# VHH binders against Serine/threonine-protein phosphatase CPPED1 (CPPED1): the designs that were tried, part 5

Target 1, 314 residues: Serine/threonine-protein phosphatase CPPED1 (CPPED1), of Homo sapiens (Human) (q9brf8)
Amino acid sequence: MSAAEAGGVFHRARGRTLAAFPAEKESEWKGPFYFILGADPQFGLIKAWSTGDCDNGGDEWEQEIRLTEQAVQAINKLNPKPKFFVLCGDLIHAMPGKPWRTEQTEDLKRVLRAVDRAIPLVLVSGNHDIGNTPTAETVEEFCRTWGDDYFSFWVGGVLFLVLNSQFYENPSKCPSLKQAQDQWLDEQLSIARQRHCQHAIVFQHIPLFLESIDEDDDYYFNLSKSTRKKLADKFIHAGVKVVFSGHYHRNAGGTYQNLDMVVSSAIGCQLGRDPHGLRVVVVTAEKIVHRYYSLDELSEKGIEDDLMDLIKKK

## First folded at step 1 (VHH)

Design d06 (framework vhh_8k46_1)
Fold by ESMFold2-Fast, scan of step 1:
Structure d06 (fold): chain B 314 residues (1-314), chain A 123 residues (1-123)
Amino acid sequence: as target 1 above (314 residues)
Amino acid sequence: AVQLQASGGGFVQPGGSLRLSCAASGRTFSYYAMGWFRQAPGKEREFVSAISGSGGSTYYADSVKGRFTISRDNSKNTVYLQMNSLRAEDTATYYCAAEYKLRWSDSSAYTYWGQGTQVTVSS
């Protein structure tokens, strides 16, 4: 059973849309509101990283289960409820075809079934979900398991775009799929301009950059300089305010012109000094304000008053 | 709301240096881009420098490039403007400003403003 067929528990993207938010009901401003963003639960990475061989599928992931369960419990306790919970890629550690992939996938599905049914899940593909060099087969596997790899949806007058950033990293084995996403994205950005959306927000796994648009290519954690500049310029011209990403397992980001690049640290394995956590994102008519919370902070204290005051109509 | 307080101004001779500070209150400081603007007697307010929330991107007016350096310390909720090789035409009241989005040169885009600190460059 696919996650979409699991008792209707997940609101899965199909046909490049998300049925939980019908466009005809969501195209007009109805904010302010907030949502929760997590990244890289990546079941298996803590053990794989600790062994010095992160290319193995990771044969233990109980810590990632506990951390992700804590995240779900914290989200379920929030009042008012967030509009959705987005996971910005690397859902599991084991690459397509690797050992432990099936078991990691089934455990993550079980954990995610505990998310309150009123809170739709938005799932973004990462490199571990479809491969560093995706193929038609790995993309199709992801779509069968989790839903579409790229899609758009509207919430209260705000356009959200979910992109498959692996097509930007290395499309060499699936150039037609990359071209299809490029055409679709140009159409979505045109719609954003035409309808004067309140905001446009992008979710993709790989950051455009970690600190600056002109930074050197990392060859893994950021998109190439030529690619990031082309995408950033397209986003800016369409009025996109912010890109949210994971992948780096540390909090990072910067601003290029009027576009924010926000890199959110991991629910699972940390590669820096940040705590395991979630990002609270508040959307008002004027601005998008966000803050990273440790799982313990969010579980024990909830969302701070200065953020909640921005949505006090809710 | 964030509140800003600028300090560090004073009298300096041409060729001298000053470091301005802008202290912010509130936990959301790292989410705000910060800008420095100045206004000389009888002139319009002009852009000087800006820095992104992370500190990864910096911007300068052509008149100050190579002489001024903007930096920030998010752990101290403070942005700094290091002013070197000061000229008589740098004489102005300097204002710090905060905005969630970076529109570095557009003073109308900034929501929060400090009270200003006077810089006088004279022999």
Scores: ipSAE 0.000, ipTM 0.113, lowest interface PAE 21.1, mean pLDDT 86

Design d07 (framework vhh_8k46_1)
Fold by ESMFold2-Fast, scan of step 1:
Structure d07 (fold): chain B 314 residues (1-314), chain A 121 residues (1-121)
Amino acid sequence: as target 1 above (314 residues)
Amino acid sequence: AVQLQASGGGFVQPGGSLRLSCAASGFTFSDYAMGWFRQAPGKEREFVSAISWSGDSTYYADSVKGRFTISRDNSKNTVYLQMNSLRAEDTATYYCAAEYSGWDFTEYDYWGQGTQVTVSS
């Protein structure tokens, strides 16, 4: 029962779709518009990282609560309201079965309940949410708690795809689930072609690459060279313009042919020198423009006029 | 004009192997899912195998799983069916078909001429 109530509150994706955006109303270009992207609130990581014990679930996460509350408050004050708020994985730090996972999950649910009801949440799974090596059980737990691990939705003629990137990293314990996502992805990319979408945009937790398509395998922060090239080529042929990811806890990315790889830094624990922040993404008929904002900048000054002017020009 | 040209059929003894090819022209091959179907004398046409537009997903009828392998070469506009461990019940005319942005493999837009496979001693 409580899981069903929580599901309604968070606008969970079900049946590989997001009911907040009915396809029949969203299939034609109705932009420009914008959305907000955050990554890695990862309740528990700041403490775990500071102690050198990142395999534990982290026994303190007060700072991540405050940072995520600041993010929600900043988003709620934006005018016009963003079309949605996407979180690109690693919602909590505690891996499946680890201590503090339940408490971290309940605290994040509480914080996310404060998001304006008019702003749908789009939730992407990360490795800490389903495990570095996912199983049918860890995927099912995520889907019960947060919604489908992969799904699609349309906004104003733009197709958005949410992928479970852990199937690309290590599908060894759930090869049939990986195959199901591959088949579904082929279907969605075909639909994008058939409907001549204005843009297609992908959200997944693990970046294809951090700087370039030909970079060496990092073995953690990027997908393997063979996997990322196959996915990038598939995306390019289908007309995907950009892939947004988290996981790296730093701003990064690059371009391969006409496909942008955008790695967004964290709301929670920073591993580089970026401030805690959110990415503002503006979608126009011609282009996708984005900019990373610190939580302080966004909460104090809102979105800069040059970005907001793009949505006025249509 | 759209053309699908199937070839590679022939006579083979039980346990043998054949490789069928289907050469496509007149459309953007990489936008189409490709399928193989067969029809034995006096029987309905049945699905054998399909491959998605990207080549990432393959599908097989239960009767051929583990024995047949479908593949495609988008640079050559060709789909292949490698048939191993052939049985008498595999005797049929084999047809290739193309479906634009195909996923459900139920409504194919283009059909090729068949190639006859006969498995008998």
Scores: ipSAE 0.000, ipTM 0.378, lowest interface PAE 12.8, mean pLDDT 88

Design d08 (framework vhh_8k46_1)
Fold by ESMFold2-Fast, scan of step 1:
Structure d08 (fold): chain B 314 residues (1-314), chain A 118 residues (1-118)
Amino acid sequence: as target 1 above (314 residues)
Amino acid sequence: AVQLQASGGGFVQPGGSLRLSCAASGRTFSSYVMGWFRQAPGKEREFVSAIYRSGGSTYYADSVKGRFTISRDNSKNTVYLQMNSLRAEDTATYYCAAYPYSGTFDYWGQGTQVTVSS
């Protein structure tokens, strides 16, 4: 890894934390801020889906490169700069061991190196990154390539939790890793309560639900009803305000009690009617406000004044 | 488009077994997620089980987990649902469905009736 890569143009979470945000400097509320969220650049999916050969890793991804470059350019032009840029999983389409995985990975690394070094990257694992049924080997590969699969960090008194949702989907080949995340999560949620954090926010690839906590199991796009209810209850009891996810390639979500589930559509392949885009998330002392922008809207007009005015009330 | 034909339904006593088959025709379905849904009289369709493409994961509704097993034979373009320890509440018309990896279930087959009674 070059000095430029190590020096902040490509961040990696290590030791279950993110060095860009040292906890000792970030534990107290410092006033409103914002961050940018993207999901599913998923290099290779547009071609794989269009041909019906989804077992192939997708042998063309030039469109996903251009879309992700547009996203990076739009983010780099924002003033003030966002606190971080989070990608909510499915970084590439090719599953572990599949054709084109190495080439897709290197192309995404090249695109992400263009992110302003002052804007930390937060990378979340998706099913295409570690497999629908993860193993110790696929998790270790992800951690070597991108950084830790689950970790926490603080920004101005707000706790952010990044979870590996594949352990909730199917932990059958790595039950000890799932158990380790469960224990770690319970500890982090306890810390959130004890420190009276301003907010606690969760990033995970698979949504708890798409519309309602009581909705039927979709088998793929939502977590099972028993699993999502257990997780939602843990989050609510700890004071988590919102869960952000990708995976669905459409904007979706709902509210269960005081917990918001927010599903963001893709930078890459769209499966619904939403444009390729990014979500702007503004964090104030009282509330979390967010809005999905097409890449063209954000590139041409930036963030609307009504959202930016929320961060001026320091 | 994929054409789906479900078969293997019938009458069984509680505790009995049935195996349902879903034959696909047209283009190869090896890249498709295959699934089973059921609909009891006066109720909405509910998910039963799904199997991802070659070497993929299997998923089950909580009500059938441990009793039903889904499998596929891509060389025959067929998906199977092995139903063991059948209960009266398993009585329904069973439908097979297919979709591309990144889509929803777009292709519904002819249903097959399963009745568990004695």
Scores: ipSAE 0.000, ipTM 0.175, lowest interface PAE 13.6, mean pLDDT 85

Design d09 (framework vhh_8k46_1)
Fold by ESMFold2-Fast, scan of step 1:
Structure d09 (fold): chain B 314 residues (1-314), chain A 124 residues (1-124)
Amino acid sequence: as target 1 above (314 residues)
Amino acid sequence: AVQLQASGGGFVQPGGSLRLSCAASGFTFSKYAMGWFRQAPGKEREFVSAISWSGGSTYYADSVKGRFTISRDNSKNTVYLQMNSLRAEDTATYYCAATPYRIYSTLPSDFGYWGQGTQVTVSS
């Protein structure tokens, strides 16, 4: 068990929960509220991408440091404060065992220590954090560094689930860990149904799909068709309204029945035409409303009045 | 102007082979990932194969894996699709497409540049 790295601002999930949000205090509707979602700061990818060597660890990441510092500064200026800041995986670029991994990790920790202590961090594992094919060793390394790879927490009557989507992509080297997550997830979804939560929201790194539930397997950016359908059906049955993911480094997504799949573009390296940015997510009793902001827009103008009006009427 | 010119289609018997070529001009080919898509009459456009900008990574739809091979020659600004063990189900118009995304994508919407189709017909 390691202590928080600086001034209690760095939060780690432990025992499949997040201590910043005790369930006893958060199980009743206390909304509306909002949170901020970022994805793929992925320190090292801009350089690796520029060289065409995306499998290296990336030997420069100063731009990602500056972008992530801008994101933190923008978040810290928001009034009222967001309930939490979630990072939807690929925290760093260097895969387990690759060069620059330790240095990228320490730099990201330093940047994240600047997040206002009143704003808990929620950290989601991505393929670069745990490996495309996770092992017990890579999962344990992640948990020591960042906290649990899957967990749940409650905020104002809303259930949030963080999943390790690498177990859905390729569990071949750790099938018992995948089975443990599946059992735990089924238990959490049962709790959501029984307690009649206001909403249930899922964070995982790999999208279920990029555009449609029936789209072909991408073999990298989406979960396989059989896996995504099984998960989507479980989520719908339990009343999950939305899944938020990163991984694609572009804004994307769609709707399957009443489940929204939202793919959020990157703080770090962009693979599409979206600006570096953050997603503002507003949770009301009736609905979940979200909007992607460039870092410059959020830094200069804050959140638009139409979204803030939904928050201020609580 | 950006152009992608697909060629090499034709008529072939089941079990036969064809090689498709796509010649690119008007953009920096070596910085773009390339993909092949196909569309049969009355069906939606389907992903077939993709290759990263450097040629270091290749991807295949399950329906063609083990039978088709994608390759590229950046010195010639050309991407190729070698099609072996062809089946009647492979009958379609084949399109090449380019995306600035260096890894790849299977979504047609990610591809900003599209070639003309080349017809492949597999029949006895």
Scores: ipSAE 0.000, ipTM 0.178, lowest interface PAE 14.1, mean pLDDT 87

Design d10 (framework vhh_8k46_1)
Fold by ESMFold2-Fast, scan of step 1:
Structure d10 (fold): chain B 314 residues (1-314), chain A 125 residues (1-125)
Amino acid sequence: as target 1 above (314 residues)
Amino acid sequence: AVQLQASGGGFVQPGGSLRLSCAASGLTFSSYAMGWFRQAPGKEREFVSAISRSGGSTYYADSVKGRFTISRDNSKNTVYLQMNSLRAEDTATYYCAAKTYVYTSGSYKYEYDYWGQGTQVTVSS
């Protein structure tokens, strides 16, 4: 068992880095490679959604356990193995301090222990994980349970940034924490430009937008127009090519200048017409190609040959 | 500290009208769904009306539908309840409440984060 596992179930981000990918080994282009992205397993939401009492934490989540177990089994069968499995927030449904939170957390930890040890987990915070209005206490609880709420890591010459998007939604109870992330982000974007990374990719729970940069504020599913434009411009200037998010429980997104906004649908509760699923993301020297798979498709057929051929060097 | 200050209550005869206001402070008002609840003497507190963060969706209890209108002004951090065709059964203390998270129309009735002090409405001849 690794040193990281001695202190917990899986490798946690600490000190704004992910030990599974040491920077000294990962700063040079070593692609192509791929990773798997899931969002919103959100144990408890299916029951809560069905009964109209979504704020109580949901008292049943057996379906979410089965769906997430299916996702883990599908990922573990992939050959070659993905470089990592990222979960783009809303790990559990119960908000901080709400009923069923502890039980949902322990069940998710148990399911995630089944992920192949060769496939590192990358965990992103969502609003249900730290609250719609986070506090120093809810952020600290998340960091103790799952690891740092924002951090960076390198894989094969590609810079990955994980952001706490709740600081962009409502930082009113923790303005100093929001300011710390803003400063850290500016430093990371400077590093991306300075080191001429092959690509820079952002993971955050709340989408910048669902369809276009100029769309109206939703006040829940997208970041405010002023905030998303500020962030998008920072990302574009630093060479970020794509932002991946969850939160919407539907596949969505669009492009602003050369920045792609990709909203991935849920492993757990669906709010639209998409199946429960995972996104396969292929990183080549020239481009980032991705495709959403239902859990059944990925379990039965694996990844389609056209995507796998992008990974193979001739 | 979050404060919700309800006002506009008073005495009115059956068939009359009142407009309640709830002024919010200490929170980012546009990030909160707002609700009105009431409690009559010897009865449980009941849901009256709710409004989404943007004001685009409104919800009403069957007992007030068609008579009451909820609205909000995010520039003034205020939610309003226009009460028309008032009945003796509408006599209660009216409370405003705020919550950040709403997934369904049903969830507007439950689990509010912040509550106001209330304003008394008495409908009597």
Scores: ipSAE 0.000, ipTM 0.129, lowest interface PAE 16.8, mean pLDDT 87

Design e01 (framework vhh_7sr4_2)
Fold by ESMFold2-Fast, scan of step 1:
Structure e01 (fold): chain B 314 residues (1-314), chain A 118 residues (1-118)
Amino acid sequence: as target 1 above (314 residues)
Amino acid sequence: EVKLVESGGGLVQPGGSLRLSCAASGSIFSRYAMGWYRQTPGKQRDLVADITSGGSTKYGDSVKGRFTISRDNTKNTVYLQMNSLKPEDTAVYYCAAKYYRGSEYDYWGQGTQVTVSS
């Protein structure tokens, strides 16, 4: 079944790039365009949360299957088609080595195979995908299953960076892997500056912050103050305009200087007042405009005309 | 970081009641799942009761119907109301806090002794 998956509708990032978007064809501005962002389908969390035992792998996830199927169906109906569908981490709930992990993974693969072949998948690792404290083994497992944990790709003159944020949270068991990502990131940010990209956009699972760069450490939902400030300054210096994250299971975010931090709520389990949903992100030459849609809104009405009109402008 | 301080332990006669309190300081208490565990010398810790950040509760089989766990997020405190106490309830009671990040309790109190004896 792994051979049948390779080269099919589910394509994995390999060699720190995404073959669906060849750099030689995508380095020049060809917008405007849009993409869809989802976060935290996290098969198993609704049950685990409801039982008060988030340590277990969650032994039921039928609701998350139905929600993610609804998301895929809504995306497939959009016209024009989005350039890609990005999932910002916590694909499944069961952490490495936990019960139900294999079954949750198989079900998510099946659901994601229904995504239209013309819409590439971009998969971001979350803490439940590789562990709160990743190891070489948990990273390797993720890469075999889903593709590279960090990589870059270009779409229509825009540079996209996918980062493994668990190396920022706790690299203690894999310091060499963390160092490799740090070096790679500095190289990618240099390329962004040298090639004068239209925009640079970052996807990572853990938010830099939930509301403000100077907010207190949450110890789980945001990166530590020292780490977030160092990363934000690197991003700003390189011209990164926005960081998109999941993890918080609520819509949140703020702005630090010229950098937007956008925290998107979950397809799966909600921890706040937001509906299960997806974020529509429109990229124009001048700006990035985004809006969170409930799954029902997107399924029934599609994308609102004010956003779609931005895509029609030449 | 969270620091947990238990209080309310002591000596009580069979059939009596005690209320344990656990005061948390440091991080955002409302985001933590809180638990009470107990341990007798030479034995493993047993779950007495736990309460999620959202207020859902779970109880050990030996205490169901007799003990009630509750939390007050405005006071950063979790409580264990213990009714109809039995000699078998004699143990050191530990408050524990778990941020949503895996199988281990992240923070433990120092424990408070509960002795049920005449």
Scores: ipSAE 0.000, ipTM 0.196, lowest interface PAE 13.3, mean pLDDT 87

Design e02 (framework vhh_7sr4_2)
Fold by ESMFold2-Fast, scan of step 1:
Structure e02 (fold): chain B 314 residues (1-314), chain A 117 residues (1-117)
Amino acid sequence: as target 1 above (314 residues)
Amino acid sequence: EVKLVESGGGLVQPGGSLRLSCAASGFTFSSYAMGWYRQTPGKQRDLVADIYSGGRTKYGDSVKGRFTISRDNTKNTVYLQMNSLKPEDTAVYYCARLYWGSDYDYWGQGTQVTVSS
């Protein structure tokens, strides 16, 4: 009956913030930390992709359940624990109104309940979560199920921004919601500049680009050239260091004027040659260092010493 | 140019059978999933059946056990065999090609199926 259902184990962003990180305690740099980034568990896609039909709801997703359970188990074993676990969109495969959506959603909720309570979940919307062309109704459904589609939070003097990139892809059915996000984003970027944050980091589902700011429009995997340049310029002007995305189901990215674009491959269905995996992101005072791990590597060996040493040496 | 052309619709009595065909051209048919959808006036299109490039099938709950989707990749054709037809099956039936995302990028013009009297 309640929007925050009794028995819900994961954190929901509300009021454009994440309560797991109280702003008053997170305003100042407290030394190096790390977080885990996953993308595209996308329950249903492996079967849909293998049959040549990515537009159905996906009628089988046991492999995605096993892969996501392996990811959660690997994360829970890490010591010290990561500050949070972010999922960069496409939580499930079945788009709004499609068959299997409810079943995929309930299965993912069950798997995510196993994440250690000490590790907050940060959930980013993808095109399959709200539609390629979102509506007020599909956005409201996402927010009711998973929490706010865009929000900000602070960790140890570092600003994190979660954006709904579908408003940048096609806002034609919800232009007022797109305008509201644009206004909110400009306000958050202004705050980042005024507070002289240690770093500002963006999570959004669709990459700005896959290799270069000047690359041709893909019409699906990257934002249009005009849109990505406008966003990149806003981010650079505000001191944003890196944008993390999913969507491409391959590792990719590049750098534009001191802004890193990092495209992380999928927990679920792979469309390239990368293994199913997670990205470890280490935040130091001077730089952000990250590395993609296969689920097997992270589960068997944990994080490599060269990354962990950056955290130990405050 | 992608083209989908439906045929085989018509008037049939309750309990009767019809076989719909969709002839596809202008793309590598064997690489795409194909589907049949139906629409009653005033309602959105509903899934009847999908058939994937590997031959796996999926059916809408209301037609399971009565309808069979199949494909012939040598003829670039997808079929819908409809048995035990009910008045509730009356609709325009559309052939569709499935693309990435939620995009059904090509639809046929539709063929009318009427189950009455």
Scores: ipSAE 0.000, ipTM 0.114, lowest interface PAE 18.4, mean pLDDT 87

Design e03 (framework vhh_7sr4_2)
Fold by ESMFold2-Fast, scan of step 1:
Structure e03 (fold): chain B 314 residues (1-314), chain A 118 residues (1-118)
Amino acid sequence: as target 1 above (314 residues)
Amino acid sequence: EVKLVESGGGLVQPGGSLRLSCAASGSIFSIYAMGWYRQTPGKQRDLVADITRGGSTKYGDSVKGRFTISRDNTKNTVYLQMNSLKPEDTAVYYCAAYTPYRWEFDYWGQGTQVTVSS
């Protein structure tokens, strides 16, 4: 059974690619288009956070189910349909080996099965999906359940890179896997330069930074200063325009040189003052324009005309 | 469960110095950051300073250049060195700690009184 057949609704990435977007059909500019970005549905976190027991897998997640179902319903109503729906990590709260992990996973699969089949799912790993310190075993479990932890795909002349940011946070238990991603990434960035892609866009769970490249190390919500500077410089050299992340459960970000760092708030548990929501991302030949919508706004009113008019311009 | 115990408060003359200490005990594994807030009767608690496990610091505007926060991770203790004290620094000082999943402090000490008067 192929990965696509096994995955059904997930279009599981395999062989470091996504079958829903074959490169031979997608390598030339065919925009403008848009996609929807969500982060941190993190089934179980609302209960775990409220009790202060972050080691507990969270034994209640009905609120996260309702919020994620509302997100799916809002996306399914959009016209024209988005090119894909990306979830930027922390799919569930329960860490590998923790109680409630299996139940949270099966409930999320059920909710995601309701996504319109014309809208491919792009799944990014977060620390709760593979562990703060990943191992070969936790990475393999993620890949069996959701698909490859890092991969690339093309849409309308734009290169998308999905990275496992936990290898940047703490690779101490799987240094060979970190080295493999580093080599693969260097190859993908070389391809971006050689093929003159319209844009290159990165999805990873942990933000490079929350406000500025020179900000202090947070030791959890941002990558270390040495690591984020190395990655940002690699991205800038290859022509990457934006990095999208979750993890922070608040909207945040900034710009370093010509690289945008965009931190998107959560579908699930909020840690700041943002509403539960989704980010609409419009890709034109000249620029990438995005806006965060509450689930209620997107469900009731859809996408504002000023954004949708960008995809009508030729 | 985390317990925070403050010490080092007291009465000091304007221009003097005090060093506050806060020792954390219990389930300290989940502590991401520790810091100090202060409160005058009838007002909300204001940030004085905080420090992450790795040493990154933030200070309230009124104390920048006069107060220094530091921590000893081996003792799970945070310190506030208060120099050039002013009458306006008179308040109850609270030690606080939080986990990375929260944007505000979720563990609080009992408070220690600092009085700056001639």
Scores: ipSAE 0.000, ipTM 0.191, lowest interface PAE 14.7, mean pLDDT 86

